# VH-VL binders against Uncharacterized protein C1F7.10: the designs that were tried, part 6

Target 1, 238 residues: Uncharacterized protein C1F7.10, of Schizosaccharomyces pombe (q09921)
Amino acid sequence: MIRILVINPNSTVQMTESVKSVLDDCTPPNVQLEYLTCPPEGPKAIECVSDGVRSAAVLMKYFEDHPPQVDAFLVSCYSDHPLVTTLRETYRKPCTGIMQASILTALSLGRKVSVVTTTKRYEPLLTDGIHAMGISDSVFAGIASTGLAPLELDSKPRAEVDALLARTALRAVNEMGADVICLGCAGMTHMAHVLEKAVGPNIPIIDGTKAGVELLASLVRMNLFTSKQGVYQAVGSD

## First folded at step 5 (VH-VL; framework fv_olinvacimab)

Design S55 (from O4 with heavy chain S57D)
Fold by ESMFold2-Fast, scan of step 5:
Structure S55 (fold): chain C 238 residues (1-238), chain A 124 residues (1-124), chain B 107 residues (1-107)
Amino acid sequence: as target 1 above (238 residues)
Amino acid sequence: QMQLVQSGAEVKKPGASVKLSCKASGYTFTSYYMHWVRQAPGQRLEWMGEINPSGGDTNYNEKFKSRVTITVDKSASTAYMELSSLRSEDTAVYYCARGGYDFWSAYLTPLDYWGQGTLVTVSS
Amino acid sequence: NFMLTQPPSVSVSPGKTARITCRGDNIGSKSVHWYQQRPGQAPVLVMYYDSDRPSGIPERFSGSNSGNTATLTISGVEAGDEADYYCQVWDSSSDHVFGTGTKVTVL
């Protein structure tokens, strides 16, 4: 049995439950998922680099006091989070974030990937994160957003929100040149169905949470590990 | 329509405690945080604390942490804020306000709906 | 302890542009929300996530946030815009922090 720790790096329990609901229906064979919400002294949301650093510090202290007994780590936040790098430096076990996992999966299936998200505010943040992975615009079509602000999403009829998401996905394919789409979120179960129906059977839609679990399970089955030569070598080792 | 309705004005002596209520309607009570914010006469808004009604988890401003307790009655869709050891400086209008969580960004949403406010007067 | 400082007052003539600043260390890395409060009334959200408008808030309201300064801009100011305005952020160490407030007077 491969054990994967799915980490919500913020202290909001509802986020952990949302991710769990996505994964409970599609856990891979011979995989056991464990879930961790950042302890309450950590940030409730990760909105900037300093929030991410504080989040990582709280979680690393938690792991010092409660050594993890798992085979791999998944950071379940659709962003470039410092916990991923910190876990890679600290442990030999495989670690990834859901943004990174979804992009890597997409590039094995299509030539040009787009991320579909809800608000224009996430476009520069996600673009910077993807570029930080070394992904060039030759294979990255950009971030497609609905243009809706979060409170508008909450207040609009479901059918109208679904229609806007469908139009956004179609724009990513027909206008931005994407042939594969990643969901730009960690915990929404309905959105993949909306996008799949909109773009048709020839465009893969990738859920980064599912992709992350599958990637980590595969790395563990291959007996692969985080390199301990170079940047991720153990802190204080020769 | 969404509404937050607060309890009526209170007059208290120094050293007493006050317990205010905030009744929510028009949305799923357990899906949003409830915040308490106060404003002394002619002064700025000051965040006091919050509660997650789903689990009862609370977080308080360090300034008030020793004196404030926020609770919830899920069946009544009502949040409560109790402030103890009252001082004259606690004379203020106390507001409840709804905050949320954006699952797409994992960001906290703003305080988008506010109660009408409750005046608490602490006098000797 | 995170602090947000606003100018205490801004005076503006009808039809002109009012700019209300909110200063905080590296505030450009945070999400800034803005509230309008008329005398004797509860605050009303008028801008959130730096530059997003709630339903019902006119296009005259816009926002920006960069470096150490966030700004709420009200173009074509109307008499009804006269109010106190507060910025607000969430900070992981200080939690929810409100600015010192700015009284906008429309003359």
Scores: ipSAE 0.314, ipTM 0.748, lowest interface PAE 4.6, mean pLDDT 89

Design S56 (from O4 with heavy chain N52D S57Y)
Fold by ESMFold2-Fast, scan of step 5:
Structure S56 (fold): chain C 238 residues (1-238), chain A 124 residues (1-124), chain B 107 residues (1-107)
Amino acid sequence: as target 1 above (238 residues)
Amino acid sequence: QMQLVQSGAEVKKPGASVKLSCKASGYTFTSYYMHWVRQAPGQRLEWMGEIDPSGGYTNYNEKFKSRVTITVDKSASTAYMELSSLRSEDTAVYYCARGGYDFWSAYLTPLDYWGQGTLVTVSS
Amino acid sequence: NFMLTQPPSVSVSPGKTARITCRGDNIGSKSVHWYQQRPGQAPVLVMYYDSDRPSGIPERFSGSNSGNTATLTISGVEAGDEADYYCQVWDSSSDHVFGTGTKVTVL
């Protein structure tokens, strides 16, 4: 049985529960998922790089005090979170984040990927994170959002929000040139359904939480590991 | 229409405790956090703590942590804040306010709706 | 602890522009919210996530946030804009932090 630790790097329990509800319905055979919410000393949200750094510090201290008994790590935050590279440096076991997993999966299926998200607030940070992976604009179509702020999305009727999400996904395909779409969020199956219905059967929609679990299970089954020959060769051990 | 309605003014002696209520209506009570913020006369707004009504999880400002307790009654859509060992410097208007975590942006929301405030006077 | 500093007061003539600053170390990396409080009333959200307006807040209100300074700008100031204004951020070390407050007087 492959054991994967799904880490919510913020201290908001509801985020862990939303991810859990999605993944428990779709757990691969011979895989056991364990869930960890960042201890309360950590940030309630990851809104900037500094939040991510503090999050990673709290979680690494937690792992020093509570050594993980798992085969792989999934960081369940749609961002370029420093915990991913810190875990790779510390452990031999495979580790990925849902952003990285979704982009790598998308580029196995299409030539030009877009990330569809709900709010304009997230666009610059996510763009920087994708570029930091070495992904060029030749294969990255950009981030598509509804252009609305979160309170505007919360105040609108569901049908109106769904229509905005559908138009955003269609813009990613028809205007930005995407042939594959990644969900720019964790734990939102409603968004996946809306996008799938909008773009039709010829455009893959990638849920990064599901992709991350499947990727890690495959890496463990292939007996692959984080390289300990280069930059990830740190003093930490499995 | 959304409303947060707070309990009436209180006058307490030093060393006593006070328990304030905030009744929510017009939205799903368990979908948002409830915050408590105070303002002493002529002073800034000061965050005291928050509660997630769905799970009952609380987080407090370290300054108040030893004396403040925030609770909810889900069936009544009401949040409570109890402050113990009252001192004269606790004389303030106490507000409840709605906030939370926004799953659309993965950001913390602003405090978008506020109760009318409850004046607590601590005097001997 | 993380601190947000605002000027105590700003005076502005009707129809002119008021600028209320909120200073904090690297505040440009944070999401800044602004509240308006009239005497004897509860605070009202007037700007959030640096530059987004809640429904009902006129376009005369705008916001910016970069480096160490966030700014709430009120153009075409009206008598009804006279109030105390508070900035607010969430900080992972200090949780929710409010600014020192600015009294805007329309003269």
Scores: ipSAE 0.414, ipTM 0.779, lowest interface PAE 3.8, mean pLDDT 89

Design S58 (from O4 with heavy chain S31R)
Fold by ESMFold2-Fast, scan of step 5:
Structure S58 (fold): chain C 238 residues (1-238), chain A 124 residues (1-124), chain B 107 residues (1-107)
Amino acid sequence: as target 1 above (238 residues)
Amino acid sequence: QMQLVQSGAEVKKPGASVKLSCKASGYTFTRYYMHWVRQAPGQRLEWMGEINPSGGSTNYNEKFKSRVTITVDKSASTAYMELSSLRSEDTAVYYCARGGYDFWSAYLTPLDYWGQGTLVTVSS
Amino acid sequence: NFMLTQPPSVSVSPGKTARITCRGDNIGSKSVHWYQQRPGQAPVLVMYYDSDRPSGIPERFSGSNSGNTATLTISGVEAGDEADYYCQVWDSSSDHVFGTGTKVTVL
């Protein structure tokens, strides 16, 4: 049995329950998923770099006090979260985030990937994160969002948000040149069908939470591990 | 109040270079893309390129890519466009125009405010 | 390589409706913006994202975009509406593309 810890790096329990509801229905064979919500000392939402730093600090202290007994780690936040790199430095076990997993999966299926996300604020943050992976604009079409701020998004009727997401996905394909799309938010796993219907049957839509679980399970089955030669050779458990 | 103020008219000989300025005021300069668009007398608008003043990243129309350079001076809230190897066909009014940041992708946003234009005349 | 074609001119009588078309392959999947330019002046944004009006632009201006044609419609045309009008889109192969322009004459 492969054990994967799915980490919600914010302290909002409802976000963990949302991710769990999607993954419980599609867990790979011989995989057991465990879920962790960041302790209440951490931020309730990860909206900026400082939230990510505070989140990572709280979670690493938690792991020092409660050593994890799993085979791999998935950070379930669509961002360049510092916890991913910190876990790779600390543990030998495989670790990825849902952003990184979805982009790597997309590049196996298409020539030019775009990320569809919910708010305008995420566009430069996600662009920087994807570029930090070494991915050039020759294969990255850019980030497409609804243009709404988080509070505006919360206040809009669901049908209006779905219509904006559908138009955003169409523009990613028709204007940005994407031939594969990644869902740019953990919460969007329930909205994949909206994008699929909008862009038609020839464009793969990638759910990063599912992709992350599958990637980590395959890495564990191959007996692979985070390299301890080079930048990730910092001292850690296991 | 928001304004884009461009430098004055230029007369150049073929083969020379010209550098135009566009000074922004009344908004946060680094939060909006700046575009350059030209128009030959009596002809259509033609997009030349854009810059993100925050990071300095540029994107150019392939037609001008070998000859155009767009830069910014953030401390002066000023964008510049330099066009080299001038030809008579480059005689045009050159506009700077502000893109947006408050909708889907910045490159999909309209050009919502325009400078007054700078006439560049290339003659031998 | 991507091209937006507009009729070179449109004549309309005061109080009537002018329709300015912008043709491009699959333009209905793009965000269309429209600019008004009076002689000797800089362009002014009059319509964006197909059908949204900037502050200060009268309700007489409206837009639509579907299939291969986007349209700027000016109802109850006034003498002051006489100008050149340009459509504009972003295209992944051609970046920002302006239409060929339409001269609207109010007769």
Scores: ipSAE 0.005, ipTM 0.423, lowest interface PAE 13.1, mean pLDDT 85

Design S59 (from O4 with heavy chain Y33E S57Y)
Fold by ESMFold2-Fast, scan of step 5:
Structure S59 (fold): chain C 238 residues (1-238), chain A 124 residues (1-124), chain B 107 residues (1-107)
Amino acid sequence: as target 1 above (238 residues)
Amino acid sequence: QMQLVQSGAEVKKPGASVKLSCKASGYTFTSYEMHWVRQAPGQRLEWMGEINPSGGYTNYNEKFKSRVTITVDKSASTAYMELSSLRSEDTAVYYCARGGYDFWSAYLTPLDYWGQGTLVTVSS
Amino acid sequence: NFMLTQPPSVSVSPGKTARITCRGDNIGSKSVHWYQQRPGQAPVLVMYYDSDRPSGIPERFSGSNSGNTATLTISGVEAGDEADYYCQVWDSSSDHVFGTGTKVTVL
């Protein structure tokens, strides 16, 4: 049995429960998922770089006090979260974030990936995060959002939100040149079918949470590990 | 239409406790946090605390933490704020307001709907 | 404790532009929300996440946020804009913090 710790790096327990409800229904064979919400000392939301840093600090202290008994780590935040690299420094076991997992999966299936997300606020942040992975615009089509502000989106009936996301996905394909799409936040895991229906059967839609679990399980089955030669040299216990 | 309806004005003596209510309608009560904010006469808005109705999780302003308790009755879609050991400085209008975590943006939402306010007067 | 400081008052003539500042250490890294409060009434959200307008708020309201200063700008000021205005942020050490408030007088 492969044990994967799915980490919500914010202290909002409802976000953890949302991710759990989706993943529990589609857990891979011989995989056991464990869930962790950042302790309440951490931020309730990750709105800026400093929130991510505080989140990572709280979680690393938690792991020092409660050594994890798992085979791999998934950081369930669609961003360039510092916890991913910090876990790679600390543990030999595989670690990834859902953004990184979805982009790597997408580039195995298509030539030019776009990230479809909910609000315009994500566009510059996700662009920076993807570029930080070394992904160039030769294979990255850009971020597509509904163009709406958060309260505008939240105030709309679900059917209207679905229609907006469908149009956003079509723009990613038809105007930005994407041939594969990633869902741009942890909360969108339930939206894959909306985008699939909109763009048709020839465009893969990647859920980073599911992709992350599958990637980590595969890495563990292959007996692979975070390199301890170079930047991620062991500085802590496994 | 979204509405937050608060209980009526209260007059209390120093040392007493007051419990205010805020009844929500027009949205899913358990999907948003309920916040309490006060404003003394001629003074600024001051955040007191919040509750997540789904789990009952609370968070309080350190200034009030020893005296304030926020609770919910999910079946009635009502939030309560109880403030104990009242002082004359607690004379203020107390507001409930809807906030929380916005899953679409992954940001903390602003306080977008407010109750009408409840005047609490503390006098000897 | 995290503090947001606003000027206590701003006076502006009808049709001109009012600028209400909100100062806080590194406030540009935070999401700033703005509330309008008319005498005897509850606050009303007029700007959120620095520069987004709620439904029903006219386009003459705009916002910005950088460095140590967030600004709510009201162009073409009307008599009905006379009110107290409060900025607000969330801070991990201080939780939800409101500004000191600015009374906008339209003269």
Scores: ipSAE 0.233, ipTM 0.717, lowest interface PAE 5.2, mean pLDDT 88

Design S6 (from O4 with heavy chain A106L)
Fold by ESMFold2-Fast, scan of step 5:
Structure S6 (fold): chain C 238 residues (1-238), chain A 124 residues (1-124), chain B 107 residues (1-107)
Amino acid sequence: as target 1 above (238 residues)
Amino acid sequence: QMQLVQSGAEVKKPGASVKLSCKASGYTFTSYYMHWVRQAPGQRLEWMGEINPSGGSTNYNEKFKSRVTITVDKSASTAYMELSSLRSEDTAVYYCARGGYDFWSLYLTPLDYWGQGTLVTVSS
Amino acid sequence: NFMLTQPPSVSVSPGKTARITCRGDNIGSKSVHWYQQRPGQAPVLVMYYDSDRPSGIPERFSGSNSGNTATLTISGVEAGDEADYYCQVWDSSSDHVFGTGTKVTVL
């Protein structure tokens, strides 16, 4: 049995519940998922680099006090969160984030990836995170958003939101040149179905939470580990 | 249509406690935080605290933490705020307001729906 | 302890532009929300995430946020825009912080 800890790096329990609802229905064989919400001392949201640093500090202190009994770590935040790098320095066990997992999976299946999200506000953060992975614009088509503000997504009829998501996905393919699409959020099962229906059977749609779990399970099954040579040299317990 | 309906005005003596209610309707009560914000006459808005109705977890402004308690009754879709050891400077209009977390942008949402307010007067 | 400072008052003639500033250290790294409060009424959200408008808020309302200053701009000011305006951010150390408030007088 492979045990994977799915970490919500903010202290908002509702985010953890959303991710759990997606993953519990599609857990791979011989995998047990455990869920952790950042302790309440940590930030409720991660809006900037300093919030991410504070989040990572609280979680690493938590792990010192409560050593994790798992085989791998998934950071369930669609961003370049410092916890991923911190866990890689501390543990030999595999660790990834859902953004990183989805992009790497996409580039195994297509030549030019786009991330579809709902709001324009998300675009700069996702672009910076993807570039930080060493992904160039030669294989990254950009972030496609519906342009809706967060409160509009909550207040608008589901059919209207679905229509905007469908048009956004089609724009990513037809105008931006994407041949594979990643979902830009942790809890987007309904969005995945809408995008799949809109773009048809020739464009893979990648859910980063599912991709992350599958990637980590595969790395554990292959007896692979975070390199302890160079940047991720062990500095803590493993 | 979303609504937050608050309890009626209260008059209390110094040293007493007051417990205000805020009844939500028109949305899933457990999907959003409930916040309490006060405003003394002619003064600014001041955040007091919040509760996540799903788990009952609370967070309070350090200024009020020793005196404020926020609770929920999920079956009634009602949030409560109790403020103890009342002082004359606690005379204010107290508002409940809905907030939350936006999973699409990974940001906390603003306070988008507000109750009508409850005037609490601390008489001396 | 994070602080947001607004001018106490802004006077503007009908049809002109009102600009309400909200000053805070590195506020440009935060998401700023704005509330309008008419006398005797509860606050109403009029701008959020720096520059997004809620449904029902007219296009003459706009927002910006950079460096140490966020601004709510009301163009073509109408008598009905007379109100107190508050900026608000979330800060990981101070939680939800409201500005000192600005009274906009249309005369």
Scores: ipSAE 0.014, ipTM 0.607, lowest interface PAE 8.3, mean pLDDT 87

